# Designs tried in a protein design chat: VH-VL binders against q10491r548to677. Part 28

Target 1, 130 residues: q10491r548to677
Amino acid sequence: KVFKLGILIQNEKVRKDRLLSNREVGVILTSSQLMFFKNVYWISGLLDQLEDFKRSHSFSPCYFSPHLTSLSADYIIPLSDLVAYGDGSRIENELYSFSVKQKNQRTHVFSVTNVDELNDWLVKINFVST
Below, E stands for the ipSAE of ESMFold2; O stands for the ipSAE of OpenDDE; V2 stands for 0.75 times the mean of E and O plus 0.25 times the DockQ between their complexes.

## First folded at step 14 (VH-VL; framework fv_narsoplimab)

Design u1 (at its last look DockQ between E and O 0.75; V2 from the best seeds 0.81)
Fold by OpenDDE, look of step 14:
Structure u1 (fold): chain C 130 residues (1-130), chain A 123 residues (1-123), chain B 106 residues (1-106)
Amino acid sequence: as target 1 above (130 residues)
Amino acid sequence: QVTLKESGPVLVKPTETLTLTCTVSGFSLSNARMGVSWIRQPPGKALEWLAYIFSNDQKSYRTSLKSRLTISKDTSKNQVVLTMTNMDPVDTATYYCARTLDYDDYSPYFDYWGQGTLVTVSS
Amino acid sequence: QPVLTQPPSLSVSPGQTASITCSGEELGDKYAYWYQQKPGQSPVLVMYQDSKRPSGIPERFSGSNSGNTATLTISGTQAMDEADYYCQAWDSWTYVFGGGTKLTVL
């Protein structure tokens, strides 16, 4: 089951712990993992399909084309012991940032363009990870 | 003493699937901020990173090959497995597994390497 | 798709200083790592985080990073230093190697 899909801005740590906004990445949150895609075109296409489906079949599961199992993720984060949290910080005074972290592992930092999207990611990631 | 050792077939036919196993010792695959990467090197050519698996089961793949690659681990056996589908003569290379370190204060790198195993793809 | 560029080859006489460069956009913000590979052998880490030497690496090996270029320097080069040298960086969960530099000690 897919809980959420969207586009995030990946913030990468560079020398001296400075965060750099590097690139947009496609993201799919399933019941078992976070999948990341460097090619955002795939996710954009899926988002369009989702929007169309919601207008026509809001009471049914959404079926994507191509099938999600046919997509190969560039990076995968399991949901085990995973938490997502925001610290209220903004990057470049334009982006809302949040962190995704597993116990004793690297903290991943992402950004979105609005606070509603931020809250939605936080709620859904933490819900599925629980 | 940290050691890694690659094992698997040394000859694969085109279109077949390659399965390589990396057996590690001297550290646990459950150790935080540690993982194992697969890196290959065609004869007389440069090193090429393929895939990585973290101790927390996070996985990364080379974008150009991600549709053909699968990486997994068995912590209890101290083994990491790489599968690569639809092999082609161009995939002929020495395949290495290497311990990969990743901490917050520095970027990932490879501090210990296996001896490598030459895999030849030929009819 | 980051690219790291190295000179294909470099020749030095024994006792001279060898400088191997590695250039790429990511090196302005990311650390460089260096590996030594002798014929028929596996790569060995010789430098991490631009300028840090792992245990067992001779002091004649040093590293630096300025702008978009990392440099591995071998002072007092010895015959045993003849090898291929690869730089490496990390970018958004992608690991990139340079094309390698063949160092010949004449």
Scores: ipSAE 0.870, ipTM 0.939, lowest interface PAE 0.4, mean pLDDT 93
Fold by ESMFold2, look of step 14:
Structure u1 (fold): chain C 130 residues (1-130), chain A 123 residues (1-123), chain B 106 residues (1-106)
Amino acid sequence: as target 1 above (130 residues)
Amino acid sequence: QVTLKESGPVLVKPTETLTLTCTVSGFSLSNARMGVSWIRQPPGKALEWLAYIFSNDQKSYRTSLKSRLTISKDTSKNQVVLTMTNMDPVDTATYYCARTLDYDDYSPYFDYWGQGTLVTVSS
Amino acid sequence: QPVLTQPPSLSVSPGQTASITCSGEELGDKYAYWYQQKPGQSPVLVMYQDSKRPSGIPERFSGSNSGNTATLTISGTQAMDEADYYCQAWDSWTYVFGGGTKLTVL
């Protein structure tokens, strides 16, 4: 089951403890994991179909054909012991960032350009991960 | 003290699936800051990273090979397994597993390497 | 597709300083890592985060990263330092290795 599909900006920790806005990544939130895709262009046509679910605070899963969860991801973060957090504060360049962290694992930082989208990611990730 | 040992077939036929096992000692696969990577090296050529896995099953795959690769672990057996489908002669290489450290959220890096296993893809 | 460029070979005399370069746009902001590989052997980490030396690596090994170029420097080079040296960087969950530099100590 797919609970949210979208595009995030991946932030990477670089020298001098800066966070670099690295690249856009495609993201699929399933019942068990976050799946990340470095090539975002396949997702463009699907985002209009997901517009309502992407903006919604509904927790009903969205199903698509073909089977999206069978896609080969570049990076996978399982949801067990995972929390997403951020304060909704706008950071530079009109970006809103949040962190995804598993117990004792590295912290992953992502950004979006819209605070409502930020909050929707936070709510859905934390709901599904519990 | 820290050791990694690769095991698997030495000769594979084209189109077959390669399964490699990395057995680790001197550290725990349950340590969240220590993962295992697979890196290969074709004869006379440079190193090429394939995949890594960390304790809570966080995974990364080399983009060009992700549809052919699966990485998994069994913490109780101290083993990490790499599966690579549809092998081709170009995949002939020495395959290494390496401990991958991630203490400060910068690039994870490879501090201990196994001795490697040469996999030849030929009929 | 990020690329790290190293000279394919470098020769020095014993006791002299060897400087192995690694160039790539990503090194402007990101750390470089270095591995030594002797013939028939597995790679060994010799430098991490540009300039940090792992335990057991001699003090004659040092590293720097300025602009888009990382440099591994071996002062007082010894015959045992003869090996291939690979630089490595990381970009969005993916590793990039340089093509390697064969260091010959004559």
Scores: ipSAE 0.800, ipTM 0.905, lowest interface PAE 0.7, mean pLDDT 87
ESMFold2 (binder alone), look of step 14: mean pLDDT 89; pTM 0.912

Design u2 (at its last look DockQ between E and O 0.85; V2 from the best seeds 0.84)
Fold by OpenDDE, look of step 14:
Structure u2 (fold): chain C 130 residues (1-130), chain A 123 residues (1-123), chain B 106 residues (1-106)
Amino acid sequence: as target 1 above (130 residues)
Amino acid sequence: QVTLKESGPVLVKPTETLTLTCTVSGFSLSNARMGVSWIRQPPGKALEWLAYIFSNDEKSYRTSLKSRLTISKDTSKNQVVLTMTNMDPVDTATYYCARTLDYDDSSPYFDYWGQGTLVTVSS
Amino acid sequence: QPVLTQPPSLSVSPGQTASITCSGEELGDKYAYWYQQKPGQSPVLVMYQDSKRPSGIPERFSGSNSGNTATLTISGTQAMDEADYYCQAWDSWTYVFGGGTKLTVL
C-alpha cells in the first residue's frame, strides 16, 4: 500500500558542517519503506494520475501506470524504528525542514516548500513506521 | 581483523543473471552505521560503484544500473549478495565488495576491500 | 552526475615529490578520499577526509583540498609507491571515482 507520493528537497551535509539544498527527489511512502527517485518526473506523473483518480474514484484504490512495482528506486529506507520530526528550522528562509532517523543510524534531512506538506509527511511517516 | 571475500561464478553467458556473494569477517552486518558496497572495475579501466546495503537495510543503487541490480544481506551468515540481470560482455570486470562506514551522518568511503573476483561475460 | 578528473599518468624519480590532483565541482563542498591500487591487487585506502591518513599509511603521504581540487602528495617517492591512484567522493547516496592516475617511479 502507498501512503504518500511527493517531491522532497534533499539536504546534504557538507564539509563545513553546513546543510545545503542539494536536489529534488521523488518519494514514495509505502507500508514498509521509503523509496527515493532521482527522476522526479516519474513522481510528478504519478501525482497527476492520483489527482485525476481522486476526482473520479474517491472511494477506490488508485492504480498507477506504470505499475509501482516496475519502478526501480535509487535509494530505499526501511521503516523499522523510523522517526520523522521537525525542528522548526528553515533552510534558506524559504524551506521547511524535517529529519528522518532510525535508532543509531544517520539522520536524513529533507525540506518542503510549505508547512502543510511538512506536517503531512511527518504524520504519515510516523503513522506507518509505528 | 576485518576481511571481505567475494565468491560466485567467474564465467557468465550474455543475458544471464550474475549472483555474487560477499562474506565478511571481523565485523557484524548488524553493527550500526556499517554497510557493504559493491564496486567493479573493467580490465584496465576505472573503479565504478554499484550498490550498497547498510545494517538497517538501507539500500542504494547506481542510477544507470538500478533496474538490473538487487542487493541483500543475510546477517546470520555474514553475507551480502548482489544480483545483476541481463549480463553483457561490457559488464566483464573485477567485482569487489568493500566495507562502507557511516561517519558524521554520511557514508563517504570504503576502508576495507575484498580481493575481488573477475567475472567474464562471454558466449 | 558528479565527475572527478585526474591526470591519466605521472612520472617521478625516486626521492622526488609526486602530486596527484583530482578536480570536480563536488570537491568544493565534499571531502576527498584516495585509494592506491597496485597491479593485480585490490584498492587500499590511503587518505580520508582530504588529509587524514589511515593507520599503516606512511607519513610521506599527505592530502589537501583547495577550491574544487584535491591533491594527494607523496614526498620522497619510493619504488613501492608505483601504482594507480583513485580519488573518490560521496554525493547523495552515491559514490564517484576519478579516472585514476598511473604513477610511475623511474
Scores: ipSAE 0.877, ipTM 0.941, lowest interface PAE 0.4, mean pLDDT 93
Fold by ESMFold2, look of step 14:
Structure u2 (fold): chain C 130 residues (1-130), chain A 123 residues (1-123), chain B 106 residues (1-106)
Amino acid sequence: as target 1 above (130 residues)
Amino acid sequence: QVTLKESGPVLVKPTETLTLTCTVSGFSLSNARMGVSWIRQPPGKALEWLAYIFSNDEKSYRTSLKSRLTISKDTSKNQVVLTMTNMDPVDTATYYCARTLDYDDSSPYFDYWGQGTLVTVSS
Amino acid sequence: QPVLTQPPSLSVSPGQTASITCSGEELGDKYAYWYQQKPGQSPVLVMYQDSKRPSGIPERFSGSNSGNTATLTISGTQAMDEADYYCQAWDSWTYVFGGGTKLTVL
């Protein structure tokens, strides 16, 4: 099951612990993992399908094209004990950043331009990962 | 000492699926911030990274090949498995597995490499 | 995907300094890594995080990364340093290698 999908700005950690906003990535939050896609074009198409679905059918299942079960992700982060966190403060270039981390593992940093979207990602990731 | 050893078929027919196994020693696949990558090298050509998997099952795939690749591990057997579908003669290469370290959240890198295994795809 | 550009070959005399360059937009603020590969052998890490030398790599190996160019420098080059050298960077969960430089010691 898909709990959220969207486009995030990936903030890559570089030399001297400095973060840079490198690129947009597509993200799908499932019941077991975060799936990441470097090609954001098809995610935009899925977001358009969701918008059309909201306007036309509140009681029917939303069918995605292509089917989500056949998607090949570029990167996969499992949800087991994953925590998402951020303080909602604006950072460089009017972005709002958050981190996802499992204990003793790599921290991944992402940004959005809207604080409500930030909070929605935080709530949904933490809900699904528990 | 850290060692990695590749195993799998040396000859594959076009369209078949390749399955490679990397057996590791001197470290555990459950060690935090440690993983294994697969890298290939066609004869006389440059290195090409394919995929990695870390101890927590984080995975990354080379974008151009992601639909053909699956990486997995069995921690109790100290094995990492790469599957590559729809093999073609251009996939003829030496396939290496390498330990991948992620100590500081920057670029993970390859500190120990296996001997490599030559996989030939013949028509 | 992005490409790291290395000269295809470099020739030096024994005792001279060899400087192998690796250029690309991905090297700006990112670390460069270097691997040595002798004929018939697996690659060996010789430099990590731009300028750090792994244990067992001779002090004649050094590295730098400035602007969009990383450089692996071998001072007092020896015949045993003859090999292919690959630079490597990481960008958004994906690795990129340079095309390699064949170092010849005449």
Scores: ipSAE 0.787, ipTM 0.899, lowest interface PAE 0.5, mean pLDDT 86
ESMFold2 (binder alone), look of step 14: mean pLDDT 89; pTM 0.912

Design u3 (at its last look DockQ between E and O 0.79; V2 from the best seeds 0.82)
Fold by ESMFold2, look of step 14:
Structure u3 (fold): chain C 130 residues (1-130), chain A 123 residues (1-123), chain B 106 residues (1-106)
Amino acid sequence: as target 1 above (130 residues)
Amino acid sequence: QVTLKESGPVLVKPTETLTLTCTVSGFSLSNARMGVSWIRQPPGKALEWLAYIFSNDEKSYRTSLKSRLTISKDTSKNQVVLTMTNMDPVDTATYYCARTLDYDDESPYFDYWGQGTLVTVSS
Amino acid sequence: QPVLTQPPSLSVSPGQTASITCSGEELGDKYAYWYQQKPGQSPVLVMYQDSKRPSGIPERFSGSNSGNTATLTISGTQAMDEADYYCQAWDSWTYVFGGGTKLTVL
């Protein structure tokens, strides 16, 4: 089951301990893992399909092409004890950042352009990971 | 002493699935800052990273090969397993496993390598 | 897209300084790592985070990263330094290696 689908800006920690806004990545939040995709083109198409579905005001299930469960992720973060947390004070060029982390593991940082979207990611990741 | 040792078949046929096992000693697969990568090297060619896994089962795959690769681990056996489907003669290479060290949340790197195992894909 | 470019070969005389370059647009922002591979052997880490030397690597090995070019420098080059040298960088959860430089000591 998919709980959220979207595009995040990956913030990569680089030399001299700086965060670089590297690239957009596609993200699928499932019941067990976060799946990340470097090719964002198909995610954009899925988001367009979802917007078209919402505009139709259909009461039927939204169909996606391609099927979401057949996709091969570039990176996978399991949800066991994963915590997402944000700092709204990191507003640079209209960006809001948040981090995901498991105890003692690598911290991953992402950004979105909308504070409501930030909060929705935080709520949904933390809900599914508990 | 940290050691990594690759094991698996030395000869596979095209279209078969390759399964490689990396057995580690001198460190624990439960260490959050120590993962295992698979890297291959075709004869006479450069190194090519394939995948890694860390203690929490966090995984990364080389984009061009991600649909063919599966990495997993068994911490109690000190083993990391790589599966690669649909083998082709171009996949003939020496396959290494290497400890992947991540102390800084920056670029993790390979500090100890196994001896490598040559996998030949033939007709 | 990111490509790490190394010269395919380099020859030096014993005692001379060898400078192996690794160029790529992302190296200005990211650490370079260097591995030595002698014939028939596994790679060995010889430089990490641009300029840090692992324990057991001789002080004649040094490294730098300026602009888009990382350099591994071997001063007082010895015959035992003859090997292939690979640079490596991290890019968004994955790795890229340079094509390798064969160092010959004649």
Scores: ipSAE 0.796, ipTM 0.900, lowest interface PAE 0.6, mean pLDDT 87
Fold by OpenDDE, look of step 14:
Structure u3 (fold): chain C 130 residues (1-130), chain A 123 residues (1-123), chain B 106 residues (1-106)
Amino acid sequence: as target 1 above (130 residues)
Amino acid sequence: QVTLKESGPVLVKPTETLTLTCTVSGFSLSNARMGVSWIRQPPGKALEWLAYIFSNDEKSYRTSLKSRLTISKDTSKNQVVLTMTNMDPVDTATYYCARTLDYDDESPYFDYWGQGTLVTVSS
Amino acid sequence: QPVLTQPPSLSVSPGQTASITCSGEELGDKYAYWYQQKPGQSPVLVMYQDSKRPSGIPERFSGSNSGNTATLTISGTQAMDEADYYCQAWDSWTYVFGGGTKLTVL
């Protein structure tokens, strides 16, 4: 089951512990993992399909083309013991950042363009991870 | 003493699937902030990273090959497995597994390497 | 789609200093790592985080990074240092290697 699709901005650490917003990535949250795609156009296409489907079939499952199982992710994070949290900080005064972390593992930082999207990612990631 | 050892077929036919196993010792695949990567090197050519898997089952794949690659681990056996489908003569290379380190304040790198196994793709 | 560029080959006489460069946009923000590979052997880490030597690596090996270029320097080069040297960086869950530099000790 897919819980959320979207585009995130990946924030990477540079030498002096500075965060750099350097790349948009497509993201799929399933019941078992976060899947990341460097090709954001895949996700954009799926988002368009989702919107069209919601307008016509609000109470039925959405079927994507191509099938989601046929997609190969570039990067995968399992949801076991995963926590997503925001610290209220803004990057470059334009982006809202949040972190994704598993116990004793590296922290991943992402950004979105608005607060509603931020809250939606936080709620859904934490919901599925518990 | 950290060691890694690659095992698998040394000859594969075109279109077949390659399955390689990396057996590790001296550390646990459950240790935080470390994992195993697969890296290959065609004869006389440069190193090419393929995929990695960390202790928390994070996975990453080379974009150009992700549709053909699958990486997994069995912590209880101290083994990491790489599968590569639809092999072609161009995939002929020495395949290495290497311990991969990742820390919050450091970029990932490879501190220990296996001896590598030459895989030849030929009909 | 990061690319690291190295000179294909470099020759030095014993006792001279060898400088191997590695250039790429990623190196402006990311650390460089270096590996030594002798014929028929697996790569060995010789430098991490631009300038740190792993235990067992001789002091004649040093590293630096300025702008978009990392440099591995071998002072007092010895015959045993003849090998291929690869630089490496990390970017967005992906590892990238340079094309390698063949160091010949004359």
Scores: ipSAE 0.874, ipTM 0.940, lowest interface PAE 0.4, mean pLDDT 93
ESMFold2 (binder alone), look of step 14: mean pLDDT 89; pTM 0.910

Design u4 (at its last look DockQ between E and O 0.80; V2 from the best seeds 0.81)
Fold by ESMFold2, look of step 14:
Structure u4 (fold): chain C 130 residues (1-130), chain A 123 residues (1-123), chain B 106 residues (1-106)
Amino acid sequence: as target 1 above (130 residues)
Amino acid sequence: QVTLKESGPVLVKPTETLTLTCTVSGFSLSNARMGVSWIRQPPGKALEWLAYIFSNDEKSYRTSLKSRLTISKDTSKNQVVLTMTNMDPVDTATYYCARILDEDDYSPYFDYWGQGTLVTVSS
Amino acid sequence: QPVLTQPPSLSVSPGQTASITCSGEELGDKYAYWYQQKPGQSPVLVMYQDSKRPSGIPERFSGSNSGNTATLTISGTQAMDEADYYCQAWDSWTYVFGGGTKLTVL
């Protein structure tokens, strides 16, 4: 159902082909789509619950509050034929960027502050979208 | 030759679900970097964007309405469908569908609009 | 929530120049788009990417964007230009429209 959740920095293409850091967005990777949420506070609470669950060393499913099935995304990118790519190079302000793109469609650019997190997003998106 | 036409009920009751259909011609809903958006206009008021869907099924929803909206398309019927749950008298408006062009990842924009359909939510 | 601010109305005499402004933080880095809506009709795109005129739009329509303010300019304004004008911008996957400007040609 859920393969990864986290917070990304959304980058937007603007005049003169510059990329601006727009805002932090919450992201949930499911088996069929990336779901994006503009309310970062909400997703931060889920991350805290996940961290607490991992520290408990439980093998039972993690229960989230609020319930994940009640979620309404602001933006949805389907995974069919989606490719995530980036070379792990550091960019300005120690950000690491990657792109996601479906053939002949809009390219979406995101950044994280941790190269291991960047590589985990790349691996998981490309694995699920295969 | 590009046309969009909105269809759906003229009158709905409070709490009902509204379903609107946009039928397109002169282009394919499979065309890369194209999409369809829904925009509404309450009588005598400004335009308000609701949701859009791209040819690859990327979707966007107005934040204040996202829990009430679902957008989908059927390319074989040349149709885009918007569903809005829990209708209220304040949702009375003319509903438009419009074609989106997405040029080089800059802001996409609306180049063709349907004639609109008035939806009245009774009190 | 992003906001685009337009004056609610503007009056000009025939032959004069009309300048309709649209202000918002988004417009500092991002393109503005303009739509004309005549009474009882659907909107029509009249300007895109700040200053580009679609095919079929008269050359008297022009546009600019500077200092977080986009301007749609109509030179030699005609009675047929009487309409509501909406600016539009994009912010993080979402659209925002200005409140609209009613242009009256007296």
Scores: ipSAE 0.801, ipTM 0.908, lowest interface PAE 0.6, mean pLDDT 88
Fold by OpenDDE, look of step 15:
Structure u4 (fold): chain C 130 residues (1-130), chain A 123 residues (1-123), chain B 106 residues (1-106)
Amino acid sequence: as target 1 above (130 residues)
Amino acid sequence: QVTLKESGPVLVKPTETLTLTCTVSGFSLSNARMGVSWIRQPPGKALEWLAYIFSNDEKSYRTSLKSRLTISKDTSKNQVVLTMTNMDPVDTATYYCARILDEDDYSPYFDYWGQGTLVTVSS
Amino acid sequence: QPVLTQPPSLSVSPGQTASITCSGEELGDKYAYWYQQKPGQSPVLVMYQDSKRPSGIPERFSGSNSGNTATLTISGTQAMDEADYYCQAWDSWTYVFGGGTKLTVL
């Protein structure tokens, strides 16, 4: 099951105290993992399909084309013990940042331009991970 | 003492699947700050990163090869496995596994390398 | 996608200083790592986070980073330092290597 599709801005930790906005990445949150895609156009296409589905088929499962299982993720984060949290900080005064981390593992930082989108990611990641 | 050792076939036919195993010792694949990466080097050419896996099963693949690559680990066996499908002569290279050290939540790096195994793709 | 550029070769006389450069846009913000590879051997980490030496690496090895260029410096170069040297950077979820520099000690 897919819980959320979207595009995030990947932030990079550089030389201690700096976070830089890097590239846009496509993201799929499933019941078992976070999948990331460097090709955001794929995710954009899926988002369009999702919007069409919401407009026309509100009571049936959404089927994506191509099938999600056929997609090869560039990067995968398992959900076990995964926590997403925001610190209220803004990157470059334009983006809302949040962190994704497992116990004693690397902290991944992402950003979005909308606070509602931020909250949605936080809620859904933590919901699926818990 | 940290050691990594690559094992697998040294000769693969075109279109076949390559399966390589990295057996590690001197550290645990369950260590939160350690992972294993596969890097290859065609004869006389530069190093090329392929994929990595961390202790939490976090994975990454070279974009140009992600459709052909699968990385997994068996912590109990101290092994990391890389599969690469649809092999081609251009994939002929020495394949290395290397330990990833991820300290201070900064950039991970390769602090120990295996001896590498030469894989030749030929009909 | 990021590209790290190294000179393909460099020659120095014994006792002289060798400076191997690695240039890339990413190096303006990200750490550089260096690996030494002797013929028929595996790469060995010789510098991490621009200027930090791993245990066992001689003090004659040093590293720096200025602008978009990282530099590995070998002072008092010895015959045993003859090898290929690769720079490396981290790019989010990927690793990028330079093309390598063949250091010849004449």
Scores: ipSAE 0.878, ipTM 0.942, lowest interface PAE 0.4, mean pLDDT 93
ESMFold2 (binder alone), look of step 14: mean pLDDT 91; pTM 0.936
OpenDDE, look of step 14: ipSAE 0.877; ipTM 0.941
ESMFold2, look of step 15: ipSAE 0.764; ipTM 0.888
ESMFold2 (binder alone), look of step 15: mean pLDDT 91; pTM 0.930

